# Miniprotein binders against E3 ubiquitin-protein ligase makorin (MKRN), part 29

Target 1, 323 residues: E3 ubiquitin-protein ligase makorin (MKRN), of Arabidopsis thaliana (Mouse-ear cress) (q6ids6)
Amino acid sequence: MSDRILCKFFVHGSCLKGENCEFSHDSKDPPNNVCTFYQKRICLYGSRCRYDHVRAASNLPLSSDSESLDRSISTTPSRHLQQQGDNNDGDKSSNVYCIHPREYPICSFAAAGDCPRGNQCPHMHGDLCNTCGKKCLHPFRPEEREEHTKECEKKQKHIEALKQSQDIECSVCLDRILSKATPGERKFGLLTECDHPFCIQCIRNWRSSAPVSGMDVNSTLRACPICRKLSYFVVPSVVWYSSPEEKKEIIDIYKAKLRSIDCKHFNFGNGNCPFGASCFYKHAYSDGHLEEVVLRHLGSQEGETVITDSIRLSEFLGGLQIF
Below, E stands for the ipSAE of ESMFold2; O stands for the ipSAE of OpenDDE; V2 stands for 0.75 times the mean of E and O plus 0.25 times the DockQ between their complexes.

## First folded at step 12 (miniprotein)

Design d5 (from v8 with K24R K28R; at its last fold request DockQ between E and O 0.76; V2 from the best seeds 0.72)
Fold by ESMFold2, fold request of step 13:
Structure d5 (fold): chain B 323 residues (1-323), chain A 81 residues (1-81)
Amino acid sequence: as target 1 above (323 residues)
Amino acid sequence: SKVTIVVTVEGDPEELKRIARSLRFLARKLGLKVEVKIETDGKTITVKVEGSPEEVEWFRMLLEILAKKYGAQVTVEEIES
């Protein structure tokens, strides 16, 4: 006994699926004109289905779930769809086989943005994506819909950020950062503690400078050249931010990237990192466990808010004097 | 205590105009007394910076970043009081 049903389009040389067809391309397999998806009330092809839409009471699965919608009742013209029209003129080649709804492809032209047939298209059009404006969301593949929505929103968000970043000039050289010649030059150097924009080249050159007059190198080079606020890391970004939330996202992505790299100054607990709690690199001991970050109590005055600052455990312990 | 330096920047005339524009902007942002003069040959900028030793050094480091960026040559001279 064979569970495979002969593909009528294969028999007539018109099957579009080839080896991917759910139906048999073996002429020995029996044909079956009755659509099982229609019997289960989930066929979306209507008059375009390869199978006959016949309701056989003896083969009808009993509805045990009240949440299941009877397709023949859910629309006013459902009886017209089943019982009327030229698509039931006895031509089996039009309705011999039915593809499961999840397996039915959507129109590639509509998915790309424009179908020349419009409402007359014989293929199913996807649902509209409100972000890109294309009919590319498959009605029965929720995993693909979610994936597209996520990726499409990310792409649109990035495009909008690029548009808003076009006019931003470096606070040192005054060049429009995104108008520079090479991709490596078209990067902002973001400071965590202030909002002054820099091109990546200028801020990195500042950080590699050599002060002459005996100034404290760390407090000078880690300071913003404009406002002098200390920022321990320069965060490269191809876009600038419009809000503190966008700034945090840029910084967090960069931190995550660096957190996978062992800090050479921490050196698995054998060294002292000059960046302390502000370090973006991984502070892991030789056995793999991570250095803890603890809260540091600052002096408090009567009736005032206690100021708490976070520090790395290595910074805290290395700073204690034990006599 | 005030210190004065005079910095001579030599380079391509078009790049020097960009450097001069940036130096004037930075002087305003940092609140420093800075004079920027593009010499008549168009190939030289003379920059006079007055302030505390720390302020002058801060500005000098920014000036050298700009000069390096645009391939200009820098000569620094401290003027006696």
Scores: ipSAE 0.679, ipTM 0.915, lowest interface PAE 0.8, mean pLDDT 73
Fold by OpenDDE base, look of step 12:
Structure d5 (fold): chain B 323 residues (1-323), chain A 81 residues (1-81)
Amino acid sequence: as target 1 above (323 residues)
Amino acid sequence: SKVTIVVTVEGDPEELKRIARSLRFLARKLGLKVEVKIETDGKTITVKVEGSPEEVEWFRMLLEILAKKYGAQVTVEEIES
């Protein structure tokens, strides 16, 4: 019984050869750890190869037809012509620069998808990424494998989130937000305090509305058009969230982005920002020095100084149309 | 007190159907007594809103956002108080 070696690609569900595979598709067969490069005498890793350096036993049937043709060919004594061949066997010690296995590049074609040379490729193919289906994982760089896996999973989650976001309608105009004609309008306006979906245009138009005299303009314009919950922020997003945690992440990323933008009201220290230390924007001076966050001790009546990092921007945002 | 407003919205027939759908959705979500009639010409919708002054104004603001988005004209005809 030829010891069928298990197909590495079958184990990963990625064998394109199917029944025409030279390797076993029985999960009971021994795992193929054999170095295909060593079998081809092209393994550059030598003893540092992670794969077994087994030569294919050429089961050429030794046809045992050694017919003993005893032909007594007479030993004519060929003269010792001492040709002093200066075999300057310059020991071309082919410094096979044993490039460390980590320094070998992976095949760019296999890393991008399929290599047209397949198993005849002179370049090392990466391992299969289970998320993207590409042979992009470097066999001897675990750090790059981990980085690729993290980034690949993050991209896949983003694609899935985008897919789920396609059916979300604006609570005002009932348009599928991601299907809007104008690409710039294909954004959600997330409210911090409720989960009512709005297109960025409808929620901006709400916040720019003019209520008739007698309504508190500030509470009205910050209220959700549907549930009246107050949200100080409108967070622009290209995705809708599936969980509170994802919502928080989107908001926190947006807040971090705002903190990288210089405050127009602070104006590098030449202006007065009404928000002070609670501003969402960067308060940096012209030299790049940050405004010292004077932690306002709000004295509670009970003598505990609650260091409120966030003077609620809520009180100050009343007057400013932050577009 | 309850107030009643009658709002006429004029525009493109297909855009008015979209506005009318949105207004009926909003009315149900807000729990407001709103009637939305598409007139026989299809170029006009009549919107009757009954509620508190605050509820009526809140709905008017939403209506104006929709009208502006679709290029429709809004006329407030009657305010019954």
Scores: ipSAE 0.737, ipTM 0.942, lowest interface PAE 0.5, mean pLDDT 77
ESMFold2, look of step 12: ipSAE 0.678; ipTM 0.912
ESMFold2 (binder alone), look of step 12: mean pLDDT 76; pTM 0.688
ESMFold2, fold request of step 13: ipSAE 0.670, 0.667; ipTM 0.912, 0.905
ESMFold2 (binder alone), fold request of step 13: mean pLDDT 77, 77, 75; pTM 0.699, 0.695, 0.673
OpenDDE base, fold request of step 13: ipSAE 0.733, 0.732, 0.730; ipTM 0.941, 0.941, 0.940

Design d6 (from v8 with K37R K48R; at its last look DockQ between E and O 0.86; V2 from the best seeds 0.73)
Fold by OpenDDE base, look of step 12:
Structure d6 (fold): chain B 323 residues (1-323), chain A 81 residues (1-81)
Amino acid sequence: as target 1 above (323 residues)
Amino acid sequence: SKVTIVVTVEGDPEELKRIARSLKFLAKKLGLKVEVRIETDGKTITVRVEGSPEEVEWFRMLLEILAKKYGAQVTVEEIES
């Protein structure tokens, strides 16, 4: 039985070597898992290669039949017919452009999921991503592997957070917030100072309520309907948080988004923002220059000037219905 | 002083069941003495709230949010002080 490994290219009808192939062209021979890069001495994976690092045994049978048939065949001087055969042996030096392994594209089908050609694909399959189950990790591009892994884990965490968020009910209307009929209402209104879940509609309606005269409107409308803790912000979110850290991240992303939006009250310097430097919105002039944050030194009585970057918008937000 | 209010909420029977469930939940969460009755017609719920003026008003505001959400009508019938 020929210990020859089946030519991968022959199995696909793409072997250009024909009879000169180092691999078997018999379909009965065992399937080839050999690393073609290792055979070419260009395998960058070394011992981590998923393919077999077998060197082609040059089993050229040394036909040892050196039968020394000493036949003294007479040197008849065959005439020098100088046929100038222009053997333009154009050395088709097949510039086998040794495409660097980093420049080889991965199989798009394997990267998207399963390749219908499987191990018979003429294209390099990526490595398996443990998070998404796809063969999308480029073997020779560690930077793209790291980028994919990071982005894939981030997406997976987001999917898990969304899944956990499906069962969260609004503390006012008891609707599963993400199951609301209207897609625009499928948002949480996160409160900064407590963990009571609200749908965005119920918490907005609370903040737009009119208490009877005698209640401090500002404290009432900013209080959590359940625990009365004051929260100046309502942060709209499509996910509920599982940890304080995730809550902080959601809030910080929202604050960063607000800082990119021009303040309607500042109005490019033509208005007066009651919040001043503590405004959540961008105070930029028409030229794009930012309002200089005049660090108000709040003199403590003890002479330490605490540079409070944030004059707590809390004190000023008392008067403004920020919708 | 404790104040008692009686609030009638009129609307669709299925929406009123949702309102009544929410009100009972809120009452328990707020620690308020609240009675919620669904009337025999199923189109009316009677809500009795006992508490401080602030607690009663706080609960009324929540009730109005729920009623408005479901298109129910709210009538405050009695305020006992």
Scores: ipSAE 0.729, ipTM 0.940, lowest interface PAE 0.6, mean pLDDT 77
Fold by ESMFold2, look of step 12:
Structure d6 (fold): chain B 323 residues (1-323), chain A 81 residues (1-81)
Amino acid sequence: as target 1 above (323 residues)
Amino acid sequence: SKVTIVVTVEGDPEELKRIARSLKFLAKKLGLKVEVRIETDGKTITVRVEGSPEEVEWFRMLLEILAKKYGAQVTVEEIES
């Protein structure tokens, strides 16, 4: 049922694997996945061809300083590449070259969204990215495809979040937060414990207010002006969220930024941070190792002991704040 | 017990309309007894807030944030009903 490729070591009597060989020991099977159109000089795919481009010895005695580029040593057969540049069109010349497809560049105009030559372009066009609509995905470099996919989806999510955030008004001043004049003003001040939207300026001004004597500063200024739920941190964001999952993502990104900054209260282990494990800032000792959070097992029943050197407490923020 | 304050806010007529709109919204959201009147000169609004001392102080702090944002002057007087 499956197509097989002839083992070249079997053909030369050199295969040591016998019946365990991954390649065919049937001498009638084809030796390689060779492009027959290329050998007849009519392959129209060039560097995008899925088959090996090797020169036919009997039909085209092109012999000029060719060097092997393919270094696969196990299941992939080697081939010799010859590259000759001249002033003629390379597709019409008898001096056709072949190099490993991974090394072929893609057309920068197609990758940017529009190639003036279209289907007449002599360069390889990338595969279409369905997210941005550009032919920028290199067919033979999966790591570059993954990098683009991650960044493209991130950018598209951000654009969609901005669109959904356009009409959101501050709960204090009623201004549309994203309609303000400067980028610094076009920020939400997100509270972790409630969903009331504020522009960053209004919530910061609230937290810098001076309440009358007799009101506790922490319970007043750390409370939401609307619902009075306490949120110790204000998270700045250029977008608002439509779901609890999006809210958590915004908070986690901000926490990650703060974890790159040494906590002044922890002071490399020489001080005490009043927020402990709930702190957004980095708790690292002078040698660079991080403060550990240790959970103990129960003495009368089997418990799970967990010790961690990493800061992955963002998904447990609510539970740890109860301590 | 309950207290009443009267707050006078002076400023640009367009900004005072924004402040008044926000104060009416906040009063409704917070469930507070608040009266907002734009005076005949258009340059002054008068705000009466009645509630517990904590409720009145909470609203006053919000009012002062709005006044500062829109460049308005605030005068606060405590009165008894």
Scores: ipSAE 0.654, ipTM 0.902, lowest interface PAE 0.9, mean pLDDT 72
ESMFold2 (binder alone), look of step 12: mean pLDDT 77; pTM 0.687

Design d7 (at its last look DockQ between E and O 0.78; V2 from the best seeds 0.71)
Fold by ESMFold2, look of step 12:
Structure d7 (fold): chain B 323 residues (1-323), chain A 80 residues (1-80)
Amino acid sequence: as target 1 above (323 residues)
Amino acid sequence: SKVTIVVTVEGDPEELKRIARSLKFLAKKLGLKVEVKIETDGKTITVKVEGSPEEVEWFRMLLEILAKKYGAQVTVEEIE
């Protein structure tokens, strides 16, 4: 646990935050809460600072002496502004001498996981992130705290998925997929309609084969080599899934990546994409608006009959068996 | 309704061991009669596959992707 610093306003009976105070109202906590930013002449909080504003002691010799010992320069601006905070009956101060709490940096050593000074560090330490164990959560930037928490949980989920994926072997070559030499080789080739694992190389080589004896190329090559279920796309992934929800997430992330790329077959409306609504790529016209999916109509007119006969591969596979 | 092909695969001895291991696994998984013989020089294997015409073609395509993966050369010498 971190020791708290005794609130100077509580000690003098003038703390306005009460129970919301971030400093200690326990008199056994340390009473010395000197503002190091003020001593370095960068504190902009003035009389609103919760730390004591005192000049560094001159009782010991300093290695740099002329500028740090010139009291006539420091005493005029800082002494005058400090005296403005002595109003008994009202608030005179309109100047801010301390940096706003949101602008204070946190200790980079604590944020990286280990500060050599521990709880004696004079710099602000971030709050502890329970997921990564680092003191990296800025106390006064809630938007950054939330962003770190989301990203940190995502990273830990990914690490756990990688650990669970280590022993999975390709259904064709029997190699452990994540033991390969390069990052490009350490990928699964996921099929949407079955759960057989493949390394990306084996399933793509399957898809690029040519049957030699007049078999239908697309229906053969789009089938799983093991179970023959038809899957239109191969989805690359650095992790394998342990649930249908995780599988859907992997597929959706890949679809989102491809939707940023213009489909060459659609060609901004000037071509025909053979994949229709099952295409993962972007179907945008030259002005940027997207192609709308036309609903299938049973018993439609000639133009609508073409639309009705345009059965998407995913619709075909979702309710039918290929035998 | 059963056909047989004989395929010769030539390549590095260590890679041929990997190919043979995978072919035996795939034969069991697909329910096919497959014989895999590593020749005495260790640089060739002979694969005999028996099944329906579709089953044999399916297995041959899997053999080709394994050979491509491991840099082995494939020669079809006999078809029944």
Scores: ipSAE 0.648, ipTM 0.900, lowest interface PAE 0.9, mean pLDDT 72
Fold by OpenDDE base, look of step 12:
Structure d7 (fold): chain B 323 residues (1-323), chain A 80 residues (1-80)
Amino acid sequence: as target 1 above (323 residues)
Amino acid sequence: SKVTIVVTVEGDPEELKRIARSLKFLAKKLGLKVEVKIETDGKTITVKVEGSPEEVEWFRMLLEILAKKYGAQVTVEEIE
């Protein structure tokens, strides 16, 4: 059995060394996890390499068989045929452009799922991603592997969050929120201050209700229909959260999105926003400069300028945005 | 003072069953004394709410949201 390690490039039809390959080109030889960069003495990972740092043993067969078979090959005369074949064998130094293993593209079919050519594919197949089941991890681009792994785990976490969200019912109408007939209604209305689930329609209808009694309208409409805790924001979400941290992330992403949208009331400085510098929306002028947040020093009588982080009066009034 | 209201909700029998389920759930969650009766025709539900003026109004607002969602008609009768 040849102790030869199978050429990874040959298995992928990308071996440019051919017969001069230090690795076996016999498909029957064991697949190797050997680091080709370590063999080239260019492995930057050292002991942290995921591949085996084995040097190809140059099993130069010590052909020790110096059998001195002295066979007297008779001197038949060298006829001097002077064929001046000007074989200008122009040394096509085949600049075997040794394309660095990092520059080889992976098979797009294997990266998308299954390659129809399988092991006979002339293109290098990526390594299997354990999260998505695709051969999309480039063997020689660890940065792309890390990026793919991170993005793939993020997508998987989102799929799991969406799966857990399927059974969440609205606290008012008891519909499974994500199972609603109308796709536009398949959204949660997250309250900032409590964890009572609402469909976006029921919580909007609550916030647009008109109490007939002498109840404080603002406090009533901003209160959770179930627990009466005040929430200034209703955050539309396609997923329900499993942790306070995920809830915060959903809220912060939504707040960041609102900050990118120009305030219709500010109207590039031509309008008056009732929320002032405390609007959730962008207060930019037509030239793109932002409204200067005049830090309203609420002078406490004791001279401590409480820099009230401008509690965006929109956090206070955003409960009145009938959106 | 405690106030009692009687609310009639008229609509489709299957939608009224959904409204009635939601109202019973809300009453339990809010700790309110609410009676929900589906009438024999199945086209009417009678909802009796007893509580403070604030509690009664809070429940009425929730009922109106449900009725509006299902296209049901709401009539409120105050019982002294």
Scores: ipSAE 0.736, ipTM 0.943, lowest interface PAE 0.6, mean pLDDT 77
ESMFold2 (binder alone), look of step 12: mean pLDDT 74; pTM 0.661

Design d8 (from v8 with E50T S52D; at its last look DockQ between E and O 0.83; V2 from the best seeds 0.69)
Fold by OpenDDE base, look of step 12:
Structure d8 (fold): chain B 323 residues (1-323), chain A 81 residues (1-81)
Amino acid sequence: as target 1 above (323 residues)
Amino acid sequence: SKVTIVVTVEGDPEELKRIARSLKFLAKKLGLKVEVKIETDGKTITVKVTGDPEEVEWFRMLLEILAKKYGAQVTVEEIES
């Protein structure tokens, strides 16, 4: 019975070959702790290797054909020239600086995709990332493996979100938003309070419209063109969201970006921002200190300190063309 | 009172087909009675909107956004109902 060696990827739940795996997926089979580099005579770790230095048993079939060709090749006695080679056995203890397994670099070609040298590569190949299909996971750097896995999953989730976003049409112009001719127009304008998709151009044009006299301009321009729900923000996005949580993440990332941009109205303390502490933009002075958020306790007579941070932004955003 | 407006939109025939499709979609989404006719020359669409003044104005604003996007010209006529 050929002792099936346990699939190291199966042990980690990471085998993509499934039933087509050349290694065992039975947890009872012995772990594949064999050093493949030692089998190739390229293990640089020697006795410090964490893997078993087992040579592949060459199942050379003992071809038993002992044909006894008795060729009596005459032993001409070649003279012992005693060259007294001075064995200056200078014990060049080749300090084979055994580079710690952690410090050994992985093959850049295998990490980028395929190594052209394959199994004959003198460099250590990384383990396969299940997400990107590249041999980029360092065998002895668990932190880099975890970091790569996390980034790779995040990147894959973004690719999937982009794929799902390709079929989203603008509720006004019916164009597939990501298929627009102009690259700069290939953005969604997300509304905070509804899930109606708009291209950034149509929603900006709506917010720049002039209603006829008698309509409340502020409510009209902030209303969703389809459902009339008020949204103070238009969040530009290259992706459409699949969940409320993803929508919130997109909005929060955008709000965080706005908070990093200096408020033109505050003007480093030389101006007056009509939004005050509720402004989405950074209120920093010229020395870099932030405006102290004086929590305006609007003392209601009943002692409930309503944190009025939200209210003033609603009134004033009517006049600001958010470019 | 209900008002009726007639909007004439002039432009490129292919862009007008896109505008007309969007207007029909918007009319259905807003629950508005909108008639969209592409004229025989294909260079003009006639849009008849009937509803409450605010609803008619809301639809007019959407039409102007579409026309502006495609470089079409818009003429609005109020028909006394």
Scores: ipSAE 0.718, ipTM 0.936, lowest interface PAE 0.6, mean pLDDT 77
Fold by ESMFold2, look of step 12:
Structure d8 (fold): chain B 323 residues (1-323), chain A 81 residues (1-81)
Amino acid sequence: as target 1 above (323 residues)
Amino acid sequence: SKVTIVVTVEGDPEELKRIARSLKFLAKKLGLKVEVKIETDGKTITVKVTGDPEEVEWFRMLLEILAKKYGAQVTVEEIES
């Protein structure tokens, strides 16, 4: 059943309490200047509040002025007990609440996962985050909601990937890779061209070994020890993948990390990188300009955007100072 | 074109059990004919591998990586029938 007093936040489209609102969401009901937060014993403005602090349906005198009035304050989150100062809330002329909804704190116990008062709590509970199961999403701060949702989903995705990775064994030593003693040992060595799992130690030892005379070093050491598919790089990862999309994401994150580091072999254009366009490190000239590469695509378009076309002999020589 | 090698691996008994387990698994993955015998002293295993020269060298490289990991001594002898 609704109260016959009109909710100011409802009329402005700002009331998110819905069925839990003590005031009417019928626009025909009369408006009132009574402070709703005071009726719930959670108004933080006290005597500075612009709205009337009237207790509904109570006419009994309260003895012990300070103690009878402070009972609701002790259940408020301890962000600020006495928050006084400038207040430029735009709805003060037409709303009943003492505090702008964006400034209203959510219950810290509910946000942590367990409020001892449950649905009887006099404080605002945050909206439920379906990912972590906590009532921590502030109803009136969409920027905080979005930020939590992004980070919470990222954390949960990582936890799930770890769970799915725990039983994976190295194809060489047969140890469970994530059960090894140190964090440095608890890493996979991913090969781009196959899905055989290796611990980082075993695949690096393979890549650094010396094959016997008569075997080609590059085709042997860059091959998967099991299926012999060639992969130029070993990508370290603390999680394994369940799909080609997850594999690509792991590789892309690693590439992004390495692209911030200057390639030793490229040496600002003065050296030869054996990996060329496949290199994960930064190929930047001394002025910071990044190396452009020719991408030949067989299909409907075979055009070339070549660095050689952009660097004519005259432009190369034009850098010399001659007066 | 078939070659046979006999590899003797000496080391700690628990590490040799790990090496033997891995070698048996790798032999199945590579389709090689491999016989692994733990000698009576428990500190030695004997591995007999028969196959094409390149396959035998591939397996030998894997065996050496495992031996290096577990600090085992490897001795190789080539034989033919």
Scores: ipSAE 0.577, ipTM 0.863, lowest interface PAE 1.1, mean pLDDT 71
ESMFold2 (binder alone), look of step 12: mean pLDDT 77; pTM 0.684

